# Designs tried in a protein design chat: VHH binders against Band 4.1-like protein 4 (epb41l4a). Part 2

Target 1, 289 residues: Band 4.1-like protein 4 (epb41l4a), of Danio rerio (Zebrafish) (Brachydanio rerio) (o57457r11to299)
Amino acid sequence: FYCEVLLLDESKLILTTQQQGIKKSTRGSVVLDYVFSHVNLAETEYFGVRYCDRSHQTFWLDPSKTLAEHKDLIATGPPYTLYFGVKFYAEDPGKLKEEITRYQFFLQVKQDVLQGRLPCAFNISAQLAALAIQSELGDYDPYKHTAGYVSEYRFVPDQKEDLEDSIEQIHKTLLGQVPAEAENNYLAIAKTLEMYGVDLHPVFGEKQAEYFLGLTPVGVVVYKNKTQVGKYFWPRITKVYFKETQFELRVLGRDCNETSFFFDAASKTACKNLWKCCVEHHTFFRMPE
Below, E stands for the ipSAE of ESMFold2; O stands for the ipSAE of ESMFold2 at other seeds; V2 stands for 0.75 times the mean of E and O plus 0.25 times the DockQ between their complexes.

## First folded at step 1 (VHH)

Design g06 (framework vhh_8h63_2)
Fold by ESMFold2-Fast, scan of step 1:
Structure g06 (fold): chain B 289 residues (1-289), chain A 121 residues (1-121)
Amino acid sequence: as target 1 above (289 residues)
Amino acid sequence: ELQLVESGGGLVQAGGSLTVSCAASGSIFSDNAMGWSRQAPGKERELVAGISSGGSTYYADTVKGRFTISRDNAKNTLYLQMNSLKPEDTAMYYCAKESDSGTYVTAFDYWGQGTQVTVSG
């Protein structure tokens, strides 16, 4: 068995049968333990490793199941690629107990912005990127940070020169912020953004209308054309169920009557994954942080 | 044991305001969604407001715009500020904590004895 775990700092952790004794009968929890130990993480409950199937659908490694039981993972390799990341986003990452936990959240959120999962308006993008530069390079120094230094870094999917100019101007104002402070300020801004910590799942409603279901710390949010069209607080959700490709969300309405909402996932596998992620989010955000 | 203790109820005139409070155990309060439900004689219990551990709120259509739910995690206290009170708001008000059920179904567990709010007029 040969696994490559891609970490949030862009390094790789290699896990093999020869070095760690990892094999098809090994449980996901053993793999997770190696990753958590390697990154020196104690507040592990927020994190997991995910994998992609051949259709690019992502799944979280189940700690209670063997690697062989992850049929979609086994079909992709060897070698097997896993991605370390934040599975459950803290509503206020500034309240996380350990600096290493906040640092991993910072790396994850920075990746979310870079890959377009966390869209930001121009001015917010410039502020976030300047804080990331401050964390990486320290105080602006005209002798070290020569014209075009920001261009060596990527912060958004379609980075243009006007954004880079704004980043440089803001970086000049951040004198004296140490890395941990800049990272905390980054998270303080990012946590206020609409898509922060939203786990999006594409679904279809009536007449094949396209929606996304967002799993969040507060509940399930329904998006259509990038706007919220429904929001169901976790305590109002009385049932989450699936059958074949149909996902059912039962909600206690304003009139105190239960209403079922039905959505279709693209496949049976995607539907089961949506259901599992929804149950796990509900359980996590009910439990003590 | 886990306990929720409501207080602040009383008699108030229509159009008036009242704040009810709920004192909770620290572990229950800071880590869980909390809410307020009410029950009038001869009617089913109604969830009127909810607040997540992070502060996101829900309001029943019957009270939206008039009631405000808030929490003070340092004091382990939940509040319901009730403005523009109507005679139909007369009920026993119960502090509620999210269910500890091991399933994916969540309902509030109503653990307090309640506090009576009576709106005259």
Scores: ipSAE 0.000, ipTM 0.143, lowest interface PAE 14.3, mean pLDDT 84

Design g07 (framework vhh_sonelokimab_d1)
Fold by ESMFold2-Fast, scan of step 1:
Structure g07 (fold): chain B 289 residues (1-289), chain A 125 residues (1-125)
Amino acid sequence: as target 1 above (289 residues)
Amino acid sequence: DVQLVESGGGLVQPGGSLRLSCAASGRTFSSYAVGWFRQAPGKEREFIGAISGSGGSTYYAVSEKGRFTISRDNSKNTLYLQMNSLRPEDTAVYYCAAEYSDSGSYLTQDAYDYWGQGTLVTVSS
């Protein structure tokens, strides 16, 4: 068995039968334990490992199942590629206990901005990128950071020269911020953005109308044409169920009456994954302190 | 167990109204979610709407909402479909179907375990 775990700092952790004893019979929890130990994480509950099937659908590795039981993962390798990341986003990552946990959140959110999962207005993008540069390079130094130094870094999907110029000007103002401080400031800004910590799933309603269901720290948000058309808080969601490609969300109103909402996923596999992610979010964000 | 028998079908002119009934026999009718489906010759069976076991929550296909209303009377073990502003396109055999209310899946044929024999509705002048 040969797997590569891509980490958030862009390094790879290689796990093999010869070195770690990883086999098809190995449970997901064992793989996760190796990753958590390597990264030096104690606050592990926010994190997981993902994989992609041949249809490019993303799934979280199940700690309770063997690698062989992840048939779609087995079909893609060897080598088997896994991606370490944040599974459940803390509403306020600045309150996380350990610096290493906040650092991993910083790396994840930075990747979310880069890959377009967390859209940012120009000014916010420039501020975030400047804080990322401050954490990586330290204080601006005209002898080290010559004209165009920002161009070798990417922070957004369509990075242009005007953004790079703005990043440089902001970086010059951040003199004296140590890496951990810059990273905490990055998270303090990013947590306020609409799409922070939103796990989007495409679904269909009547007459093939397109919607997205966003699984968030506070509940399920329903989007149509980039507009919120529904928001249901976790404590009010009494049931999530699926059958075939149909997903059901049951919500309790203030009048104590239940209303069911139905959506269709593109496939049975996508529907089951949406249901599993929704159940896991519901469980995580309703847990007592 | 539950057994279903539809009635009330017939010929009606465009713009007219009809009320279909579905009589249920069996234990604890109120524990079942029940729905209406229709099928025109050569077409697939399509969902019209459903009502929960307690009789409070209704679910409709968007295209039928406002013209068709589903209700139930658990004391009479009967499900109703009130159809208004009927069109020639509404011509079909109408079926009632039942499933335990705890299933949570009311919008697909696969959700329902018990089916009536159907009643024909013809909308023509």
Scores: ipSAE 0.000, ipTM 0.109, lowest interface PAE 15.4, mean pLDDT 84

Design g08 (framework vhh_sonelokimab_d1; at its last look DockQ between E and O 0.74; V2 from the best seeds 0.00; counts 0 for: pae E 4.8 > 2)
Fold by ESMFold2, look of step 2:
Structure g08 (fold): chain B 289 residues (1-289), chain A 124 residues (1-124)
Amino acid sequence: as target 1 above (289 residues)
Amino acid sequence: DVQLVESGGGLVQPGGSLRLSCAASGFTFSDYAVGWFRQAPGKEREFIGAISGSGDSTYYAVSEKGRFTISRDNSKNTLYLQMNSLRPEDTAVYYCAAGDEGTYTIHPSEYDYWGQGTLVTVSS
C-alpha cells in the first residue's frame, strides 16, 4: 500500500505498508490517527481525510471501514491520494481550545477563499489577505518587503494589482500582531461570510429544477441560482432518508407539523454520499456520540 | 430469514442500569441502520434512538438524551442499548428494529424488521 496524504500546508505525508504497516485491511481510523498525530491535533473531531473517485467525485474516508471497503478509492490506485481537511466547520473557530486546531482551520479557510468556495467582496478579500500575510511574514518591513511583494502570494482567485495595493496598505496597519492573533482575526472575519462551512451538493427538485443543498454548521440550506431559498436547522430535522437517487428531508415546523422535502441526485452514488454527509452533520452538530 | 432477537431485559431497581442486546441474522448487518423503541402498556411505540450501519452516527430522542447509549458491534452482528439511571417510567417492552441503509428516522413505520421485544421492569 502506497498513499500520499496532502496536508493543508501543502506538504505531503507518505503512508506505506513498509513504514506504518498500513494494508488494505487497515481501518480508516488508523490512517486518520497517523495524519492527526503528524499534524499534532488533539481536537480531531472537526477533521477528516477525503479521496476522489474515478468520476472526480469526493468522499470522506470512513474511519470505521477498512481501506479495502472504500472500493471507489481502491479503484484509483495504487498509488492513492488522500486530502486532509476540515470536515465539520466550527461555527465559532475562536472557541477552539488549541492554537494548532485554529491554525489548521485557518489553512483550510484560506484555501476555501483562494479556490473560490468562500466568496468575499473586495474589501473583505483585502483584509483577509493582509491578515494571512501578517501571519506568514510578520510585521511589514520596508527593507524586506519591497514593492510588489504581495504578488508573490495568492489569496483570491482573481488577484489584481488594485487588490494587492490594498493588501499592502492594510498589512502596514497590522504591526505587532503575532501569527496566532492574525490567524484568529482571519477566522473571526471569515466565519461571518455566507458560504463559510457550507458543503454544497447538487440536486434536482420539481420539474428538474437545479438546486444545491448546503450542509452547514447550523442546518441544511437550499440554494437556487446562488440564492438561499430554504433553511432547515438541525434540531428541526426529524428524518433523513434516501432510496436510489431520491433524497428526503423531513422537517418539524414551529406549528408541530412535519413536512417532507424531496430532491433527486444525479446518481445513486451522489445520493448516498449526500445522505451520509447529511447524517454525519446532523449527528455532529445536534446529537450525542 | 431476517431475525432480530432482543435479550437482557429483566427486573431492576430505580436508579439502576441495564444493558440490552439485539442479535441480528439473515442479512448483512452493517448495511442496515438499527434502532431501539419501547412500548409501555396502553401507549404507542416510542423511539429511543438509532445508529447508522457503520456505527459512526447516532440519533436519540430528545427525552432520552444523556441516560441511554446505543452502540453496535458489526463483527458480532449485535446492537446494544445501555440504560442508566432507570426510572419506573422506563418500564416497557423494548424492541430493536432495522431499516435499509438509507433510514435515519424516528418513525417506526420506516423500519422494515423488528424483534419480538424484551421486557424491562423498573420497580422496587
Scores: ipSAE 0.092, ipTM 0.570, lowest interface PAE 4.8, mean pLDDT 88
Fold by ESMFold2 at other seeds, look of step 4:
Structure g08 (fold): chain B 289 residues (1-289), chain A 124 residues (1-124)
Amino acid sequence: as target 1 above (289 residues)
Amino acid sequence: DVQLVESGGGLVQPGGSLRLSCAASGFTFSDYAVGWFRQAPGKEREFIGAISGSGDSTYYAVSEKGRFTISRDNSKNTLYLQMNSLRPEDTAVYYCAAGDEGTYTIHPSEYDYWGQGTLVTVSS
């Protein structure tokens, strides 16, 4: 067995039978424990390891299953590629107890912004990027940070010169922020963005109308054409059910009446994955600590 | 035939612990979500928690706050409920229930199979 775990700092952790004794019969929890120990995490409940199948759908490695039981992973290799990341986004990452946990959140959210999963307006993009540069490079220094230095980094999908100029100007105002402060300030801004911590799943509604279900820290959000058309908070969700490709969400209204919403996934596999992710979010965000 | 049989009920003092078991037969246990409900005298059946067929997803009533732990052993076709810090208010008949693998609900009507119950009495 030969596996590469891509970490959020873009480094790799190599896991093999020879070095760690990892086999296809090894449970996912053992792999997760190696990764968590490698990055020195104590607050592990927010994190997981994911993989992509041959159809490019992503799945979280299941800690209770053996690696062999992850058939869609096994079909992709060897070698196998796994991705460490935030699975459950804390609603307020500033309340995370350890700096290393906040650092991993910072790396994840920075990636979310860069990949376009967390859209943000021009001014917010400039602020976030300036905070990321402050964390990476320290205080602005005109002898070290020569013209065009921002261009050596990528912070957003469409990074043009006017944005880079704004980033530089804001960087100059951040003098004295140590990396941990800049990263915390980054997260404090990012947590307020609409798509923060949203795990999108494509679904179909009535008459095959296309929607996305977003699994979020506060509940399930329904999107049509990138606009929110429904929002159901975790405490009000009383049933999550699937059969074949049909997904059902039952919600307790403010009038104490319940309403069911039905969606179809593109496949049985996608439906079960949506269901599993939804159940995991519901359990996590309803349970104390 | 399909059967769910609870055991392990009895009399326990407040603050004590009790472990309930539910033995399943007559169906492929791992294909079913299973859960625990309870019913105190004169009250409606109340959801405690459930666990998916594979055991990878567990759901608890919001109010339980970690006093109860649900687990399953698919090799023994058995569902468990570990109850700690028991209170007189926990006195009830405890039922196990099963629904197909996609079941994740607090509603008793969505579960297909039920046990006959085991009485737990918490008395000072």
Scores: ipSAE 0.182, ipTM 0.637, lowest interface PAE 4.1, mean pLDDT 88
Fold by ESMFold2-Fast, scan of step 1:
Structure g08 (fold): chain B 289 residues (1-289), chain A 124 residues (1-124)
Amino acid sequence: as target 1 above (289 residues)
Amino acid sequence: DVQLVESGGGLVQPGGSLRLSCAASGFTFSDYAVGWFRQAPGKEREFIGAISGSGDSTYYAVSEKGRFTISRDNSKNTLYLQMNSLRPEDTAVYYCAAGDEGTYTIHPSEYDYWGQGTLVTVSS
C-alpha cells in the first residue's frame, strides 16, 4: 500500500506497507494517528484527511473503517492521495490552546483564501496577505525585500499588481510583529468573513433550482445565487435524513411547529456524503465543552 | 429477525451513576443508527440520545447533555448509556431503538426496531 498525504505546508507524508505496515485492512484511525504525530498535533478533533473519488467528489477518511472499506479511495490508486486539513472550523481559532493548532488553522485558512473558497474584498485580501508575508519573512527590510518581492507569493486566485503594491505597503507597517502574532491576527480577521468555515454542498430545490447548503459552526445556511436565503441553527434541527438522492432537514420553528425542507443531490453518493457531513457537524457543534 | 435487549437497570441512589447496555442481534449492527429513549409513568416517550453506525456522531437531548453519554462497541454488537448524577426525575423505563443508516432524529416514530426496556429507579 502506498499513500501520499498532502499536508497544509505543501509537504508530503509518505505512508507505505514497507515502512509503516499500512495495508488495506488498516483502519483510518491508524493513518490519522501517523499524520497527527508527524505534524505534532494534540488538538486533533478539528482535523481529518480527505480524498477524492474518480468523479472528484470529496470524502473524509472514516477513522472506524478500514482502508479497504473506502471503495472509492481504493479505486483511485495506487498511489493513494490523501489531503490533510481542517474538518471542523473553530468559531474563534484564537481560543485554540496550542500554537501548533493555530498554525495549522492559519495554513488551512490561507489555502482557503488562495483557492477562492474564502472570498475576500480587496482591502481584506491585502491585510491578510501582508500578515502572511510578515509571518513568513519577518519585518520588512529594504535590503532583503527588493522591489517585486511580493510577486514571488500567491495569496488569491487572480492576484494583480495593485494588490501586490497594497500588500507591500501594509507589510512595511507590521514592524515587530512575530510570526505567531501575525498568524493570530490573520485568523482574527478571517473568522469574521461570511464564508469562513463553510462546507458547501450543491443541491437542487423545487423545479430543479440550484442551491448550496453550507455546513457551518452555527448551523445549515442555504444559498441561492450567492445570496443567503435560509439559516437553520443546529439546536433547532430535529431530523437529518437521506433516501436515495433526497435529503431532508426538519427544523423546529419558534412557534414550536416543525417544518421539513427537502433537497436533491446530484447522485446517491453525493447525498449520503452531504448527510454524513451534516450529521458530523451537528454532533461536533452541539457537543458539551 | 432483529432483536434488541436492554440490561443494567435497577435501583440507584440520587447522585449515583448507572450504565445501561443494549445487545443487538439479527442484523449488521454497524449499519444501523441506534439511540436511547425513556418513558416515565404517565408521560410520553422522550429522546435521550442517538449514535451513528460508525460511532463518530452523537445527538443528545438538551436536558440530558453533560450527564449522560451514549457509546457503542460494534465488535460486541452493544450500545451503552452512561448515566451520571442521577435524580429521582430520571426514574423511567429505558428503551434502545434502531433505525436505518439515514436515521438521525429525536422522533420515536422514525425508529424501526425497539427493545423491551429496562427499569431505572432513582430513590433514596
Scores: ipSAE 0.443, ipTM 0.737, lowest interface PAE 2.1, mean pLDDT 89
ESMFold2 (binder alone), look of step 2: mean pLDDT 80; pTM 0.812
ESMFold2 at other seeds, look of step 2: ipSAE 0.177; ipTM 0.623
ESMFold2, look of step 4: ipSAE 0.076; ipTM 0.542
ESMFold2 (binder alone), look of step 4: mean pLDDT 80; pTM 0.810

Design g09 (framework vhh_sonelokimab_d1)
Fold by ESMFold2-Fast, scan of step 1:
Structure g09 (fold): chain B 289 residues (1-289), chain A 124 residues (1-124)
Amino acid sequence: as target 1 above (289 residues)
Amino acid sequence: DVQLVESGGGLVQPGGSLRLSCAASGRTFSTYAVGWFRQAPGKEREFIGAISWSGGSTYYAVSEKGRFTISRDNSKNTLYLQMNSLRPEDTAVYYCAADTGEYLVTSAEEYDYWGQGTLVTVSS
């Protein structure tokens, strides 16, 4: 068994039968334990490893199941590729107890911005990127950071020269911020963005109209054409069900009566994955009555 | 913003049926939960029923359940109320309303957009 875990700092952790005793009968929890130990995480509950099927649909490695039971993963290798990341986003990552946990959140959120999962307006993108540069390079130094130094780094999917100029200007103003401070400031800004911590799942309404269900720290958000059209807080969600390709969400109204909302996923596999992710988010973010 | 216009009201005999329509202007109608209310002279606005933005969920007042059916066609920007087995007590001005809120709501004060109303008279 040959497994490559891609980490958020772009390094790889190689797990093999010869080195770690990893086999098809090994449970997901054992793989996760190796990853958590390697990155020195104690606050592990926010994190997981993902894998992709041949359709680029992502699934979280189940700690309770064997690697062999992850049929879509087994079909892709060897070698088997896993992606370490944040599974549940803390609503306020600045309140996380350990610096290493906040650092991993910083790396994840930076990746989210780079890959377009966390869209940012121009001014916010420039500010975030300047904080990332400050964390990586330290204080601006005209003898080390020659014209165009920002161009070596990527922070957004369609990075233009005008953004790079703004990043350089902001970096010059961050004199004296140590890396951990710059990273904390990055997270303080990023947590306020609409798509922060949103796990998007494509679904369909009547006549195949396209929507997304966003699983978030506060609840389920329904999007149509990038606009919020529904929002259901976790304490109000009483049950989630699925059957075939139909996903059902039950919500308690202000009058204390339950209302059911129905959505269709593209496939039975996608529907089951949506249901599983929703149940896991509901459990993680459930608030007391 | 959404502007709502009701139509289909009129005089109907007891035991008869009537279908009301509510035409919405604007490109965002499909994103709102919408409902029907009625108001008889000297009474408060009474909730009849509501339907989610997708049409997948409906919620009715207990007194109207089984007699009235709410539906929508987002491709036509139209909301409908099918009324069956009408009684003299159903005589009222009928309003359609839209709300951007997270839940299907029954309180008139929670709806932001209202039509002008259409009169339904049930008498022999």
Scores: ipSAE 0.000, ipTM 0.100, lowest interface PAE 18.7, mean pLDDT 84

Design g10 (framework vhh_ozoralizumab_d1)
Fold by ESMFold2-Fast, scan of step 1:
Formats: structure tokens, C-alpha cells, sequence
Structure g10 (fold): chain B 289 residues (1-289), chain A 122 residues (1-122)
């Protein structure tokens, strides 16, 4: 078995039968333990390892199942590519106990912004990127940071010169912020953004209308044409069901009556994945402590 | 302990009718999708009917559609199968089966009962 785990700092952890004893019969929990130990994480409950099938659908590695039971993963390799990341986003990452945990959240959120999963308005993008530059390079220094130094870094999917100029101006104002402070300030801004920590799943409603279900730290959010059209808080969600491609969500209304909402996923595999992710989010976030 | 107990099977003439019942205990019946599956002599398991947790949605294969009706009484923890216009090819052991909460599977049930034999013969 030859496994490459891509980490959030863009390094790779190589796990093999010869070096670690990893086999197709190895449980997902063993792979996760190697990754957590390598990254030096104690607050592991927020994190997981994901993989992509041949259709680029993403799945989380199940700690309780063997690698061989992950059929879609086995079909893609060898080598098998895994991606380390945040599975459950803390609503307030500044309250995470350890600096290393906050650092991994910082790396994940920075990647989310870069890859367009966390869209930002121009001014917010500039502020976030300047904090990332401060964390990486320290205080602005006109002797080291010559004209165009920001262009060597990428922070958004379509980075333009006007954004880079704005980043430089903001970086000049951040004198004295040590890396951990800049990273905490980055997370404090990012956590307020609409798409922070949102796990999006494409679905269809009535008459094949296209929607996305967003699994978030607070509940399930329904999006249509990039606008929020529904929101159901985790404590109000009483049941989550699926059958074939149909997904059912039961929600307790303010009048204490249950209402069911139905959506269709593109495939049975996508529907089961949505259901599993939804149940896991409900379990993680329903208990407010 | 989860238990599913089928009843109502027997010998019936072609064109006849039978009503099967399944008494469920040891779990919250209203939370689960329920199924009827059958196994004819020398054949594998065949899906016969399914019903969602609330009883509002049912599905049947073409071989029994229009002849069989699945229903449930969540207050009594009981699943039913009304079988009309029975044919010799309907001869099988009929099983009540529980799906996993929120899942559908013909091949992989959490629990299945002991079955009840239905023989359609003249």
C-alpha cells in the first residue's frame, strides 16, 4: 500500500506497507493517528483525511472502516492520495486551546480563500492576505520587501495587481504583530464570512430546481442562485433520512410541530455521503458545549 | 432486543388473497423504513415492497405492482402486506425486514424476521 497524505502546509506525508505497515486491511483510524502525530495535533476531533473518487466527489476517510472498504479510494490508486484538513470548523477558532490547532485552522482557511470555497469582498481579501503576509514575512521592511514582493504569493483564485497594491498598503500598518497574533486576527475576520466552515452539497428540489445544502457549525443552510433561502439550526433538526437519491430533513418548528423537507442528490453515492456528513455535523454541533 | 414476527402465510388457490402482518418490538418502529422481501424455492431474495417511516411513500417492482399493497400502523408497531390476485410464481417465504435508519438496502438489512410461507397452488 502506497499512500500520499497532502498536508495543509503543502508538504506530503508518505505512508507505506514497508515503513509503517499500512495495508488494505488497516483501519482508517490508524492512518489518522499517523497524520495527527506527524502534525503534532492533540485537538484532533476537528480534523480528518479526505479522498476524491474518479468523478472528483470528495469523501472523508472513515476511522472505523478498513482502507479496502473504501472502494472509491482503492479504484484511484496506487499511489493513493489523501488530503488532510478541517472536517468540522469551530464557530470561534480563537477559542481553540492550542496554538498548533489554531495554526492548522489558519492554513485550512487560507486554502479555502485561495481555492474560492470562501469568497471574500475585495477589502476583506486584502486584509486577510496582508495578515497572511505578516505571519509569513514579519514586519514590512522597505529594504527586504521591494516593489512587487506581494506578487510572489497567491491568496485568491484570480489575483490582480490592484489587490496586491492594497495588500502591501495594509501590510505596512501591521507593525509588531507576531505570527500567532496575525494568524488569530486572520481567523477572527474569516469566521464572520458567510461561507466560513460551510460544507456544500448540490441537490435538486421540486421540478428539478438546483439548490445547495450547506452543512455549517450552526445548522443546515439552503442556497439557491447563491442566496440563502432557508436555515435550520442543529437543535431543531430531529431526524435525517435518505433513500436512494432522496434526502429527507425533519425540522421542529417554533410551534413544536415537525416539518419534512425533501431534496434529491445526483446519485445514491452522493446522497449517502450527504446523509453521513449531515449526521456527523448534527452530532458534533448539536451539543453546544 | 429487536424482534420482527411475521404471520398470515398459508396455502391459497391461484387468484386468491392473503394479508401478512409483522409485529415489531425492541426499537422505535416509526423511525425506520420497512420492507417485505421474499425467497422462492431454490431462488435468491427478491424485493417485494417498501414503505417509508411515516407511511406516505411506497414502492413496488413491476411483478407485484397493482396486486400487492404495503402499509403500516406506527401506533401498533405493525407492518402489513395485502396480497391480491396471487399467482403460482408468488410462492415463497416472505420476510419482514428493517432498513437502517435513513437508509435503503435490499441486500443489507439491520434485522429480518423468521419468515412466513406462502404457497399458491391448486
Amino acid sequence: as target 1 above (289 residues)
Amino acid sequence: EVQLVESGGGLVQPGGSLRLSCAASGFTFSDYWMYWVRQAPGKGLEWVSEINSGGSSTKYPDSVKGRFTISRDNAKNTLYLQMNSLRPEDTAVYYCARGEEGTYSVEDFDYRGQGTLVTVSS
Scores: ipSAE 0.000, ipTM 0.162, lowest interface PAE 13.6, mean pLDDT 86

Design g11 (framework vhh_ozoralizumab_d1)
Fold by ESMFold2-Fast, scan of step 1:
Structure g11 (fold): chain B 289 residues (1-289), chain A 120 residues (1-120)
Amino acid sequence: as target 1 above (289 residues)
Amino acid sequence: EVQLVESGGGLVQPGGSLRLSCAASGFTFSSYAMYWVRQAPGKGLEWVSEISGSGGDTKYPDSVKGRFTISRDNAKNTLYLQMNSLRPEDTAVYYCAKDLEGSYDITTYRGQGTLVTVSS
């Protein structure tokens, strides 16, 4: 068995039968334990590893099931590619107990911004990128950071020179922020953005109208044409059900009457995955820490 | 530890009736929707009925609607299925099932089952 785990710092952790004894009969929890140990992470409950099937559908590795039971994963390899990441986003990552946990959140959120999953306005993008530069390079130094140094780094999908100029100007103002401080300030800004920690699932409503269901720390958010059209808080969700490709969400209103909302996923596999992710979010965000 | 123990199955003639019971323990029974599911010989699991935590809402597939009635006694932590006008095609092992908190999947938690045979 040959497994490559892509980490948030862009390094790879290679897990094999010869080195770690990993086999198709190995449970997901064993793979997760190797990853957590490697990145020196104790606050593990926020994190997981994901994989993509042949249709580019993304799934989280189930700790209770064997690797062989992840049939869509087995179909893609060898080698088997896994992606380490944040599965459940803390509403206030600055309150996480350990610096290493906050560092991994910083790397994840930075990747989310870079890859367009967390969109932000020009001024916010510049501030976030400057904090990332401060974490990486330290204080601005005109002898080390010559004109154009920011262009060696990528922070957004469509990075242009005007953003790079703004980043440089902001970096000059951050004198004295140590890496952990800059990373905490990055997370303090990022957590306020609308798409922070939102797990998006494409679905269809009546007459094949396109929506996205966003699984968030506070509840399920319904998006249409990039606009929020519904929000259902976890404590008000009384039932999450699926049958075939149909997904049902039942919500208790202030009048104590239940209303059912129905959506269709593109496939039975996508529908079951949406249901599983929704159940896991509901469980995680209702449990007191 | 969640435990579900079904009882009340047996042999019955077509047109007859049976009442199944499920004794639940290890969780706050009144907080969860409960289900009956069945598995006929050589076939997959089939959803039979659903009841809300309060007992105020029930659902049935067309195959049993009008013949089966689901009910619960939250004081006794017991789920019931009243089966009337039984048919040979109702022959199956019947399972009591619990969802996860706020969630439904008929395969998530179920008991050992009780056999219902409708034969003549």
Scores: ipSAE 0.000, ipTM 0.124, lowest interface PAE 14.1, mean pLDDT 85

Design g12 (framework vhh_5c3l_4)
Fold by ESMFold2-Fast, scan of step 1:
Structure g12 (fold): chain B 289 residues (1-289), chain A 123 residues (1-123)
Amino acid sequence: as target 1 above (289 residues)
Amino acid sequence: QVQLQESGGGLVQPGGSLRLSCAASGFTFSSYAMSWVRQAPGKGLEVVSDISSSGGSTTYADSVKGRFTISRDNAKNTLYLQMNSLKPEDTAVYYCAKGDSGTYEVSDAFDIRGPGTQVTVSS
C-alpha cells in the first residue's frame, strides 16, 4: 500500500506497507495517527484527511473504517492520495490552545483564500496577504524586498498588479509583528468572513434549481446564486435524513413546530456524504467541549 | 430490521456459470438501489455491480463487464447476479448490499448485511 498525504505546508508524508505497515485492512484512525504525529498536532479533533474520487467529489477518511471500506479511494489506484486539512473550523481560532494548531489553521485558511473557497473583498484580500507576507518574510526591508517582490507570491485565484501594490503598502505598516502574531491577526480577520469554515455541498431544489448547503460552525446555511436564503442553527436541527439522492433537514422553530426541507444531491454517494458531513458537524458543534 | 440472505454460490470450472440470489426483508426493497460486492481471500471489498431501485439503470466493474448481469424482482424482494464465463479471479465471497439511506441517529448504511455466498472457480 502506498499513500501520499499532502500537507498544508505543501510537503508530502509518504505512508507505505514497508515503512508503517499500512494495508487495506488498516483503519483510518491509524493513518490519522501517523499524520498527527508527523505534524506534532495534539489538538487533533479539528483535523482530518480527505480523498477525491474520480468525479472530484471529496470525502473524509473515516477513522472507524478500514482503507478497503473506502471504495472510492481504492478505485483511484496506487499511489493513494490523501489531503490533510481542517475538517471542523473553530469559530474563534485565536482561542485554540497551541501555536502549532493555530499555524495549521493559518495554512488552511490561506489555502482557502488562494483557491477561492473563502472569497473576500479587495481591501480584505490585501490585508490578509500582507499579514501572510509578514509571517513569511518578516518586517519590510527595502534592501531585501525590492520592487516586485510580492509578485513571487500567490494569495488569490486571479491576482493582479493593483492588489500586489496594495499588499506592499500594507506590509510596510506591519513593522514588529512576529510570525505567530501575524498569523493570529490573519485568523482574526478571516474568521469574520461569510464563507469562513463553510463546507459547501451542491444540491438541487424544486425544478432542478441549483443550491449549495453550507455546513458551518453555527449551523446549516442555504445558498442560491451566491446569496444566503436560509440559515438553521445546530441547536434547532432535530433530524437529518437521506434516502438515495434525497436529503431531508428537519428544523425546530422557536414556536416548537418542526419544518422539513428537502434537497436532491447529484448522486447517491454525494447524498450519503452530505448526510455524514452534516451529522459530524452537528455532533462536533453541539458538544460543549 | 434489514435482512439480506445471499445464496447460489458454489464450486464451478473456469468458463462456467452461476446465478446468485439475495432475498431482502425488513425494508421497502423497491425504494432502494442494490449492489453486489465481493471479497476475495486476502483482498478488500470490490463493488461488482449496481442496480437502480426500478431496475432501469445498471453499472458494472470493468473486471466483470460483458460477463455478469445484475437484475431484480421487486415483487419478490429479490436481487440476482447472473455470472457467465467465470474466471479463477472471480473466486470470492459475494454479498448483496442495500443502497444508502440514513437518519441522524439510525444508520442503515452498511455496505453488506448478510453472510455472503462463496463462489470458487477452480479446475
Scores: ipSAE 0.006, ipTM 0.186, lowest interface PAE 10.1, mean pLDDT 85

